# VHH binders against S-protein homolog 13 (SPH13): the designs that were tried, part 17

Target 1, 133 residues: S-protein homolog 13 (SPH13), of Arabidopsis thaliana (Mouse-ear cress) (q5xv33)
Amino acid sequence: GRLELKNEISGVASVRKAKLAVRCWSNEDDLGWNMLKPKQSRIWKFTTMNMWPFQKTEFRCQFRSGFGTTNEDVVTVFSVKDGFRKQCGVGGDECFWVAKRDGFYLRRIVKDGGGDSRKKYVDVLKSKWVWKW
Below, E stands for the ipSAE of ESMFold2; O stands for the ipSAE of OpenDDE; V2 stands for 0.75 times the mean of E and O plus 0.25 times the DockQ between their complexes.

## First folded at step 16 (VHH; framework vhh_nb_b201)

Design t3 (from r2 with D30S G54D; at its last look DockQ between E and O 0.24; V2 from the best seeds 0.00; counts 0 for: pae O 6.4 > 2, grease 27.1 > 24.2, SAP .804 > .668)
Fold by ESMFold2, look of step 16:
Structure t3 (fold): chain B 133 residues (1-133), chain A 122 residues (1-122)
Amino acid sequence: as target 1 above (133 residues)
Amino acid sequence: QVQLQESGGGLVQAGGSLRLSCAASGFTFSDYVMGWYRQAPGKEREFVAAISTDDYTYYADSVKGRFTISRDNAKNTVYLQMNSLKPEDTAVYYCAAIDYDFEGWTYTFDYWGQGTQVTVSS
């Protein structure tokens, strides 16, 4: 599978306000806090195991921006569980998330085949930035 | 030069109302979460209210239903309407602009005002 997390925060007075703090972990690994610069992506490629007892592949993240955090403190950005994989679009094996000035979005790939090799997508708002302190 | 300037404080009887204003300059106001904090003598500064860049509002439990925060991005001003005031609301009220510190991985107060005194008499 494939998970991409991209910082597209823009339209702000300074590069500092366009940075994004991200802390992500999988089942066994906590990657700690890291910063995504404007237009920067992080990409994970992995083998998806969805068989008993190995039905546990999930990536969860926390986000901090100059505008606040996501409404849920911890966001599941990839999961093999039923219901989640369909949200990511075609196949459900690849998920693409985008942070923007006003919030955090799921980028769904919705037209994939035929005579057009270029993919189309729709950005779906998952959370506006909120303040919790 | 960055400036946060509070106004509207004063002396008021219990049950009365005051409206605080905080005028901002020297930074892009619409990019900041804005907050009100207060400090009584001998106590730690405490959260009162905050308003996000998308106008979502947050309140301390002690002021919910009595205080209302709002912002006017065209005037670079955040307001705190304080109704049904109690002697316990007596404090210096500070306006703050809040951002994220990527060195410490925590939210910080980038800018503070000098404060305005609110005194509620019984």
Scores: ipSAE 0.259, ipTM 0.605, lowest interface PAE 3.4, mean pLDDT 84
Fold by OpenDDE, look of step 16:
Structure t3 (fold): chain B 133 residues (1-133), chain A 122 residues (1-122)
Amino acid sequence: as target 1 above (133 residues)
Amino acid sequence: QVQLQESGGGLVQAGGSLRLSCAASGFTFSDYVMGWYRQAPGKEREFVAAISTDDYTYYADSVKGRFTISRDNAKNTVYLQMNSLKPEDTAVYYCAAIDYDFEGWTYTFDYWGQGTQVTVSS
């Protein structure tokens, strides 16, 4: 399993509010909270819990920022060899997650038709930040 | 000591407007997310609106387009402009200050006001 995440929260008066907290857990494990500073990217690798007959571990993740938390569990991480980018893509595209001021996005990596080395990003909003009060 | 004091509530006809104020003291106002909650008779307290330290605003779906939250850090005051009021908006409105503590990984309401009554008649 793999989670790729970038914190692109910017334009805030306080750096504290631009931080992104991440917590992932499964039925067996709680990985606790981790922090991404503004503009920071991070990759988390997850180990599969070998529980026969199931050979995969499903992780759920919660994201928190100074602007709130994700409304739902928008990220499901599977412990498979194909990796997160292959799992999250629509139509076979690779993707990773991005936090912005206005919400949490799935960023698709799209190849430019004119060149195999050129890539552009398509961001799809997956969750607005909400205060679960 | 910490104090949140609401004002501006009252009786208003449907379609009318009210502006609530919450004066804060006893803590560093600018460091807190400020918000409004309400509780109608026989119902649970529900979220209405919040404003972050950098003026980003959040609203319950039921009040979007009608209510506007704002803050004045110089006056340690948060406001709730309520337009197009409906009978279902009748409730006690509470001011709240919340801190999002990343070090403690907690999201808590640190302080609450005593509330102000808002009544919207048909």
Scores: ipSAE 0.019, ipTM 0.313, lowest interface PAE 6.4, mean pLDDT 81
ESMFold2 (binder alone), look of step 16: mean pLDDT 83; pTM 0.841

Design t4 (from r2 with F27R D30S T53D G54S D55G D101E T106K; at its last look DockQ between E and O 0.47; V2 from the best seeds 0.00; counts 0 for: pae E 7.5 > 2, unsure alone 63.9 < 65)
Fold by OpenDDE, look of step 16:
Order: sequence, then structure tokens, then C-alpha cells
Structure t4 (fold): chain B 133 residues (1-133), chain A 122 residues (1-122)
Amino acid sequence: as target 1 above (133 residues)
Amino acid sequence: QVQLQESGGGLVQAGGSLRLSCAASGRTFSDYVMGWYRQAPGKEREFVAAISDSGYTYYADSVKGRFTISRDNAKNTVYLQMNSLKPEDTAVYYCAAIDYEFEGWKYTFDYWGQGTQVTVSS
């Protein structure tokens, strides 16, 4: 399995608020907390667990920033053998996760109908940041 | 580091209103999530309201619809407008500013004021 994440939190007064903390875990593994600095991208590799008959591993991830945490306590991420990016979106579009100031997004990579085959991004909001006290 | 000073507390009759103010020291007020907590005698400190740097507001269920938190970044001040006060609202009210600690990544209010007494009589 594979998880791709980019921290695009920017335009904040404090760099501290722009940091993104990530923790992913499964029933068997806890990857612990990891930090992404602003503008950083990171890939996590997961061991695919055999869920007969499908080789699919379900991971749960929690994302936290200076703007809060994901709305849900956990974001479910499905990791497949052929990679997370290929399993995203409708119609087989590739995707990766993006954190922004206003929330946590799934970024879809779509082909532009133009002759130059330019790739475009479509960001879908998956969770607003919320504070929990 | 931020120093916080509350004001505006006092004695009020049930159904009355009070407006608390909290003045923060420093020049980075706009970076902080500001909040109000309260502690009644013999009870634990409880969350009342918070306002993010971007102005999003959060309230405890017990005060929703009655209390309003706001902030003035130019004055480095956060306010708590308390309407329709009840005797159950009697407590010491504390102003708080959030800080972040990555180890365990906890959202906690690390800076606290000295508190201001609010007493609501029946």
C-alpha cells in the first residue's frame, strides 16, 4: 500500500500553525505521529495485508494542523497493492491527499482535454478542520 | 509567551447580562486561538467558548445561544458576551490561549488568565 500527502498550508503568520501532523494505523500497525512541514510532500508505504480474497489493507489516519483536526477522528485510507493513487476518484483518476488552511483535500489528477495532455488538479474537500476541546 | 488578564466579572441577577474582556500581551495575538473556561466551586474546569484566529466560534452546549465569543485583534482582546445568565453560570471565568505541542500533538490552552468571578443570583 501507499499513501501520498502534501502539506500546502501557507499564508499563516506562524510556521507552527502550518505544520501537519499525521498518524496512520491499522489493526496490526501503528505508524505513530509524523510531521510534515509546509510545502513538504511525503509518501508512506504500507504492508499490504491479505484480506482474503482481496489484497487490500485498510488504514485509518488522523490529520492535525494548527487549524484543527479532521472532522472525523479518523480518515479511512484504503491501501492497495497497485498504489493508492490509482484507486482514487471516479473513472480511475489518480489522486493524493493535500492539506490546506481551510481543510483536508483529496486532489484528483485529471487530464485536460487539450492536445497537450496537460494535467489539471481537482481538489475535493474531505474534511474541514475542527477544534476539539 | 502570552499574558492574559480578564475583566468584567461581577454580580448579576438571573436573566441578566455580563460582558467579559480578556486583554492579551504581546504582538502575536492574531495567531492564537482564544478561549474561555469556567470553574465553579467543587467542580472541574470546563470549556465555555473558543474563537479561532480566523474567527470560527465554538461553544459548550450549556451556553449555546446565550453566550457569544468575539475578538478584536487590533486591541489584542477577546470578549465573552453572556446573556440570559443563570445561577448555574456562577463560576470563575478564565481566559485562555492555545498553544501547540507536537509530542502527542495535543490541542491545549497553555496560557491562562487569573480569572474573574461571575456570580449569578437567583
Scores: ipSAE 0.024, ipTM 0.415, lowest interface PAE 4.3, mean pLDDT 81
Fold by ESMFold2, look of step 16:
Structure t4 (fold): chain B 133 residues (1-133), chain A 122 residues (1-122)
Amino acid sequence: as target 1 above (133 residues)
Amino acid sequence: QVQLQESGGGLVQAGGSLRLSCAASGRTFSDYVMGWYRQAPGKEREFVAAISDSGYTYYADSVKGRFTISRDNAKNTVYLQMNSLKPEDTAVYYCAAIDYEFEGWKYTFDYWGQGTQVTVSS
């Protein structure tokens, strides 16, 4: 499977506001807080265990931006559960998430009708940025 | 260190309006997220509104549509226009400033004013 998190925050007066802090962990590993610069991505490629009872792969993240956090404190960004993978688009093999100035989006890659056109995607809002205190 | 001073509080009848001001000094105002918090007697301090250095605004649900936050970077001042005031808005209102990266990505306001009392009569 493949997971990508991309920072597309733009159109801001301060470089500080265009940064994205991300803390992600799997069921077994905490990756800690890391900063994504504008246009920077983090990409994970991994083998999933898809046989019961071994369907364990799940990535969860917290986000901090100059505009706040996501509505849910912890966002599941990848899971081998059938319902989750179907949300990530055709094939269900890749999940792509994008932070923008106004919020956090799931980017679904869609096929372009079998033509020679460029790959297309649809961005679906997951959460606007909110201030939490 | 940033120093903050609130003004504009007072006594007002329900349905009335007040405008709070917060003057900032010490260093460049334009680098901070500015916010307003309030504390009623016997309650914890709660978020009211915030405005980013780029002008994006955020509001607590309880004040949306009634309060407006704004900033004037040339005057190092942030404002809170409070309309349609209710008795439950009675509190000490605090101005706050945060450097988003100053606390290592923690969203805690680093600097606070001394507060201004707002009292809304039934």
Scores: ipSAE 0.013, ipTM 0.349, lowest interface PAE 7.5, mean pLDDT 79
ESMFold2 (binder alone), look of step 16: mean pLDDT 80; pTM 0.822

Design t5 (from r2 with F27S D30S V33T T53D G54S D55G I98V D101E; at its last look DockQ between E and O 0.02; V2 from the best seeds 0.00; counts 0 for: pae O 10.5 > 2, placed apart)
Fold by ESMFold2, look of step 16:
Structure t5 (fold): chain B 133 residues (1-133), chain A 122 residues (1-122)
Amino acid sequence: as target 1 above (133 residues)
Amino acid sequence: QVQLQESGGGLVQAGGSLRLSCAASGSTFSDYTMGWYRQAPGKEREFVAAISDSGYTYYADSVKGRFTISRDNAKNTVYLQMNSLKPEDTAVYYCAAVDYEFEGWTYTFDYWGQGTQVTVSS
């Protein structure tokens, strides 16, 4: 599988406001805080297993932006569990998330008629930025 | 660096109103998120309200519907209109500011005023 988190925050006067801080856990492993500059991505590629008693792959993350955080403090951004994979699009094995000025989006992979020579995407808003003081 | 000065505190009867002002001096006021916090005697400082550089407002549950935060970037001033005051609102009120430069877990306010006393009696 593949997980990508991309910072597309733009249209701001200050580079300071365009930064995105991300802290993620893979299963129970804490991957720590990382700072994403505008247009920068973090990509994880991994083998997925959904076979008992093998370890199941799941990513959960916290986000901090110049405009706040997500509504829920911890967001599941990838899971091998039955219903989750379908949200990421036709592949189901790749999940692509994008931070924009107004919020955090799932970039859903969609193939539209005429075969597949290049992936198409639809951005679905998952959370506006909010302040949690 | 920004310096913050509160004004408008005082003694008021329960049910009354006060408007607090916070004047900022220094550069880049329009880039800061501004907030109001309060500290009652013997208690920890608590969040009251905040207003982002874009004008979005946030309120503690205890003041929602009664207090209104606003800002005037031309005057480098943030206001807290406090209506329907209760004795529980008695505290020193602090103005605070933060820019959006951060690393890691949380935003923290970097600049604080000296505070203004609000006392609500019945």
Scores: ipSAE 0.006, ipTM 0.278, lowest interface PAE 9.6, mean pLDDT 80
Fold by OpenDDE, look of step 16:
Structure t5 (fold): chain B 133 residues (1-133), chain A 122 residues (1-122)
Amino acid sequence: as target 1 above (133 residues)
Amino acid sequence: QVQLQESGGGLVQAGGSLRLSCAASGSTFSDYTMGWYRQAPGKEREFVAAISDSGYTYYADSVKGRFTISRDNAKNTVYLQMNSLKPEDTAVYYCAAVDYEFEGWTYTFDYWGQGTQVTVSS
């Protein structure tokens, strides 16, 4: 499995608020909390010992920022080690995760049907930041 | 750029203990995940232990229960306490730092120390 995440939290007075805490785990493994710096991108590669190649691995991740946590307790990520970006949804579009000030997004990379083969980003809000009790 | 310098290696009898230290340069030590790898003669480098920027620790199965990784951010230092050492633990131990890529129970690190020799005699 693979998780690609970019922290695009910006426009904050406090650098602390722009930090993104990430915890990912599977049924068997807990990777604990890690910090993603503002404007930083990170990739987590998850390999399960003794798994057959090309199997999808399910991971759950929790995201926390200075603006709160994801609405859902966890974000479920289905990924394969190879070709993670192609496993993001309908149509086989490439995608990765992006944290923004107003929420957590799935960024899809779509090809613009225009002759220039320009890639466009489509950000889909997956979770607003919320403060949990 | 981060420079890493290991220390604390040496010769020890089986069942003995060693404590390795790794001093890191720079002011952003607290942001790095730190780790230890080792390489025995004729073998590939293997993951030993890592500690994340948040303090979460990871260990290779071969060292679990015997080795403990810790960090002191104030001193820009990561430690590897090695207890119950075995001849199989003989290797050059390398300190590593990464601005994070985790792969399974191993890390891909960006910066490496020069290594310190650990020899465990039977």
Scores: ipSAE 0.006, ipTM 0.268, lowest interface PAE 10.5, mean pLDDT 79
ESMFold2 (binder alone), look of step 16: mean pLDDT 82; pTM 0.839

Design t6 (from s1 with D54S; at its last look DockQ between E and O 0.48; V2 from the best seeds 0.00; counts 0 for: pae E 4.5 > 2)
Fold by ESMFold2, look of step 16:
Structure t6 (fold): chain B 133 residues (1-133), chain A 122 residues (1-122)
Amino acid sequence: as target 1 above (133 residues)
Amino acid sequence: QVQLQESGGGLVQAGGSLRLSCAASGFTFDEYAMGWYRQAPGKEREFVAAISTSDYTYYADSVKGRFTISRDNAKNTVYLQMNSLKPEDTAVYYCARIDWDFETDTYTFDYWGQGTQVTVSS
């Protein structure tokens, strides 16, 4: 499996306002808070276990941006559960998320015309940035 | 050079209204939350109201329903409309820029205006 988080926050005068703080953990690992610079991606590659043994793979993250946080404090960004796989698009074993100035998006693969070596994406809003007092 | 310039203070009768303005310059206004604080004689500064970059508003309990914060990003200006004023609202009112430190989830008040006096008579 593969999980990619990309910071595409742009169109801001201050580079500091375009940074994204993330804290992600899986069933077994917590990496703490880290900063993603503008245009930076973080990629995790892992073995998914959904059949045997009992183990299941999920990644959950918290996000902070210069414009706020996600509406839900903890966002599931990858899971081997069947309901989640379909949300990540074709294949369901790779999930791609993108932070933008106005919110946090799931980037899904769609089929394009004119060639089998090209991929196109549609971005589906998961959460606008909200400011919590 | 970040500058905040308050205006609109003065003397008003109890029950009256007053509108404060704060002109901001030297930074990209729509990237920052803005707020108002006040300080009465012998007291510490108190939070009054704040408005986020996405126009979410927050108010101290003592002013809810009477005061309204707003912003005009085209004019780089934040406002405080104060209605139903009481003598206890008498204070120096300060405009402030608020920056969010999302790593520590802490607000930082990094720039303040000179303040404008509001006096509410009985």
Scores: ipSAE 0.184, ipTM 0.526, lowest interface PAE 4.5, mean pLDDT 82
Fold by OpenDDE, look of step 16:
Structure t6 (fold): chain B 133 residues (1-133), chain A 122 residues (1-122)
Amino acid sequence: as target 1 above (133 residues)
Amino acid sequence: QVQLQESGGGLVQAGGSLRLSCAASGFTFDEYAMGWYRQAPGKEREFVAAISTSDYTYYADSVKGRFTISRDNAKNTVYLQMNSLKPEDTAVYYCARIDWDFETDTYTFDYWGQGTQVTVSS
């Protein structure tokens, strides 16, 4: 499995609010909390755990920032041969996750009609930052 | 210095409406969630509503469908629209700033206004 994240939370007065925390877990393992600084990108690789007779291990991820948290079911990561980027949308579009001030997004990479050299990003909101009290 | 000032309270008949305002100053308003509490005489302070920086809203069960919390970041103001008011809604209403600690998963109402009286007559 693979998780790709970019922290695009910026323009905030408080540095602590611009940080992004991520925690992923499966039924058998908790990977703990990791921190991304503003403008930082990071890739996590997940090891498949006891897959037999199943061929995939599912991880769930939670994200936190100074602006709130995501739902636990926002991100699902599977231990598959194909990278996370190729498992987004219909037709195997490339994607990665982006945190912004107003929410958590899935960013799709779309080829611009002008040739293979220009990439266009399409951001889809997956979760607003919420409070869980 | 952080300051919160409530306004808009008053006397209203049952079934009536009021709109409370809370003017904030002394901090970057759009970086904080805001909320409303109320306290009736002889009762504990209770949660009414909250609004996140992304305009996600939360309500106490007792006010769902009747109250609406909103914010205007340009005016540094949070609002509470109260419709279909009941005598049980009589209380001092307080505005509060919400501080979130994502490391400890803790929400703290760290600053409060002086409150505004809302009285609903039967």
Scores: ipSAE 0.565, ipTM 0.771, lowest interface PAE 0.9, mean pLDDT 88
ESMFold2 (binder alone), look of step 16: mean pLDDT 83; pTM 0.834

## First folded at step 17 (VHH; framework vhh_nb_b201)

Design u1 (from r2 with Y100L; at its last look DockQ between E and O 0.05; V2 from the best seeds 0.00; counts 0 for: pae O 9.1 > 2, placed apart)
Fold by OpenDDE, look of step 17:
Structure u1 (fold): chain B 133 residues (1-133), chain A 122 residues (1-122)
Amino acid sequence: as target 1 above (133 residues)
Amino acid sequence: QVQLQESGGGLVQAGGSLRLSCAASGFTFDDYVMGWYRQAPGKEREFVAAISTGDYTYYADSVKGRFTISRDNAKNTVYLQMNSLKPEDTAVYYCAAIDLDFEGWTYTFDYWGQGTQVTVSS
């Protein structure tokens, strides 16, 4: 499996508020909490034991920032050989997760067929930050 | 300045209950994982329980089913409800705080209280 995150939280007085915490777990494993500093990108690769031969290991992830946590919907990361980006893409698009001040987004990288070196992307809001505690 | 002040300790008979409190000040409480450790005489300090900012709870195997950790962010307080106490639970209990800026699954707490004595008599 693969989880790719970018912390784009900005515009906060406290650096602490701009941090992004992530915890992913499956039925078999708890990967614990990890931290992304502001402007930091990180990729987590997960070794799956349950891919025999067609089974996918499902990881659920909780995201937390200084503005709250994702809503009740847990972000699901599938343990696939091709990684997370391929799963979220329609028509060959690649995706990764982005945290912003106003919410948690799925960023879709649009492949321009026209050879333009500028990668275009679209951010889709998946969850506003909420306080659940 | 950072302060963690434990309270609620004391002497209790085996099978009894205590509720520990830890009042925090001097830092942004909501940004920290809060936890409890304990140290018995002649033993090393050991993990008891922790609660994340998202209210995920973790317990040592020795206290699972008997202890409950909770937090009140509005009061900047973390609690440890201890039921079915045993003599082996006798120790100084320490409140601890760790920033979310930690790596991995293993916690290294940044701040510690002075501790509160818990004594369970047989």
Scores: ipSAE 0.007, ipTM 0.296, lowest interface PAE 9.1, mean pLDDT 80
Fold by ESMFold2, look of step 17:
Structure u1 (fold): chain B 133 residues (1-133), chain A 122 residues (1-122)
Amino acid sequence: as target 1 above (133 residues)
Amino acid sequence: QVQLQESGGGLVQAGGSLRLSCAASGFTFDDYVMGWYRQAPGKEREFVAAISTGDYTYYADSVKGRFTISRDNAKNTVYLQMNSLKPEDTAVYYCAAIDLDFEGWTYTFDYWGQGTQVTVSS
């Protein structure tokens, strides 16, 4: 499987306001807090395990921006559970999330009729930035 | 030069109303979460209200339903309408600009105003 988090925050006067703080973990890894610069991505590739005796994969994150946090403090950004995988779009084994100035989006992959030419995406708002601090 | 200038404070009778203004200059006001904080004599500064860049508001429980925060980005100004004032609202009120700190991964105050006194008499 594949998880991508991309920072597309823009339209701000200061580069500092466009930075994103991210903390993610899985069963095998807790990476702690890290900063994503404008236009930067973090990509994780991992084994999706559906067979006994292997463990199921779930990836969870916290997000903080200059505009606030996501409405839910901890966001599940990848899971092998069937209900979750359908949300990520075609295939369900790759999930792509994008932070923008107005909120946090799931970028769904849409089937491309042109084969290996460009993939198409639809961005679905999952949370506006909120202040609860 | 960054400036946050509060105005509109004064003496008001309990049950009365007062409107505070905070005019900002020297930074991009539209990019900031703006807040009001207050400090009574001998007490620590406490949160009153905040308004996001998208006009979402948040209030301390003690003022909810009585105070209203608003902003006018064209005038670089944040307001606090205070209704049904009580003697316990007596304090110096401060305007603040809030941002994220990447050293501690927490929110901090980039700028503070000088404060305006609000006194509510019984």
Scores: ipSAE 0.391, ipTM 0.695, lowest interface PAE 2.3, mean pLDDT 84
ESMFold2 (binder alone), look of step 17: mean pLDDT 82; pTM 0.830

Design u2 (from r2 with Y100T; at its last look DockQ between E and O 0.02; V2 from the best seeds 0.00; counts 0 for: pae O 9.8 > 2, placed apart)
Fold by ESMFold2, look of step 17:
Structure u2 (fold): chain B 133 residues (1-133), chain A 122 residues (1-122)
Amino acid sequence: as target 1 above (133 residues)
Amino acid sequence: QVQLQESGGGLVQAGGSLRLSCAASGFTFDDYVMGWYRQAPGKEREFVAAISTGDYTYYADSVKGRFTISRDNAKNTVYLQMNSLKPEDTAVYYCAAIDTDFEGWTYTFDYWGQGTQVTVSS
């Protein structure tokens, strides 16, 4: 499977204030944190199985931006659970999330190919940024 | 020379109103999230309200609907309109400038005012 978190924050007066900090866990394992500059991504590639011993792959993350954080303190960004995988679009094995100036979005890929070969997607708002400090 | 100076504090009856001002100088006001924080005796400093560079506003649950934050970038000033004041609002109120060009997992509170006392009598 594949999980991508991308910083698409733009339209700010100072580019240096368009950073995104992410801290993630895989199941219960702390994966640490990364600072993403505008246009940068953090990508995890992993094996997912719905059978023993790999039956519970799940990624959860916290975010901080120049505009605050997500309303939920910890956001599930990937899970092998059937309901979650359908949210990520075609195939359900790859999830793509984007941070924008106004909030955090799931980028759902809705066509995997076709006449022009370009993938199509829609961005679904998952949380506006909130200030908690 | 950086300066944040609060004004507008004082003694007021419960149910009354006050308007706090925080005048800023010596830095690029428009680039900062501006916030109000308060500290009552024996308690930790707590968040009250913040206003972003894009004029998005945020409030602690305890003040939502009663307090209004605003900013005037032409005057380098942030305001806190406090209505329906309660004795629990008694505290020293601080203005802060928060730099969101952070390097780690924390935001930097670059500048703080000296504070202004708000006392709400019942």
Scores: ipSAE 0.277, ipTM 0.626, lowest interface PAE 3.0, mean pLDDT 84
Fold by OpenDDE, look of step 17:
Structure u2 (fold): chain B 133 residues (1-133), chain A 122 residues (1-122)
Amino acid sequence: as target 1 above (133 residues)
Amino acid sequence: QVQLQESGGGLVQAGGSLRLSCAASGFTFDDYVMGWYRQAPGKEREFVAAISTGDYTYYADSVKGRFTISRDNAKNTVYLQMNSLKPEDTAVYYCAAIDTDFEGWTYTFDYWGQGTQVTVSS
């Protein structure tokens, strides 16, 4: 599996508040909590112990920041060699997750067929931060 | 400068208990997975336990139910409570730290302590 995250939480007085915590788990494994530093981009690759050819292991992820946690929505990461980016895209678009101060987003990178060197992206809000703990 | 300093090792009788401590400095402690490894004479270093930043714990099968790993982020310290000790637990115990990048799902720890000797007599 693959999880790609970018922490774009900014405008906070405390560096601690700008951190992003992530926990991913499957039926077989629990990765526990990991921390993404402010302005950090990171890719986690997971090797499932029981990855049979053609079997996809589904991981669920929860995100926490100094502003709260993701809503009831659980982010799904598929255990595939090609990574999560290809799984979330419609029509060949690539995606990764972005945390911002006002919420958690899926960033879609639009492949411009027109030869423009500028990669355009669209951020789709997936969850506002809520306090559940 | 990164430092991991183990303490709490010693000689104990079988069935006894020890509590190891590892004091960390020189890095952001709460951003790291902390763990314990051990190496017995003539054997390879083996995984014992690990604790993530969210206090999720992992144990080797040989120590499950007997050992408990915990951490105090305010003190930058990781602990290993060892109960029901056996002679086969005799080893040098090493504290280790790994950044919260679990690429590959294998615990390859980046930093190591000098180790503390644990001897369990029969």
Scores: ipSAE 0.007, ipTM 0.275, lowest interface PAE 9.8, mean pLDDT 80
ESMFold2 (binder alone), look of step 17: mean pLDDT 81; pTM 0.822

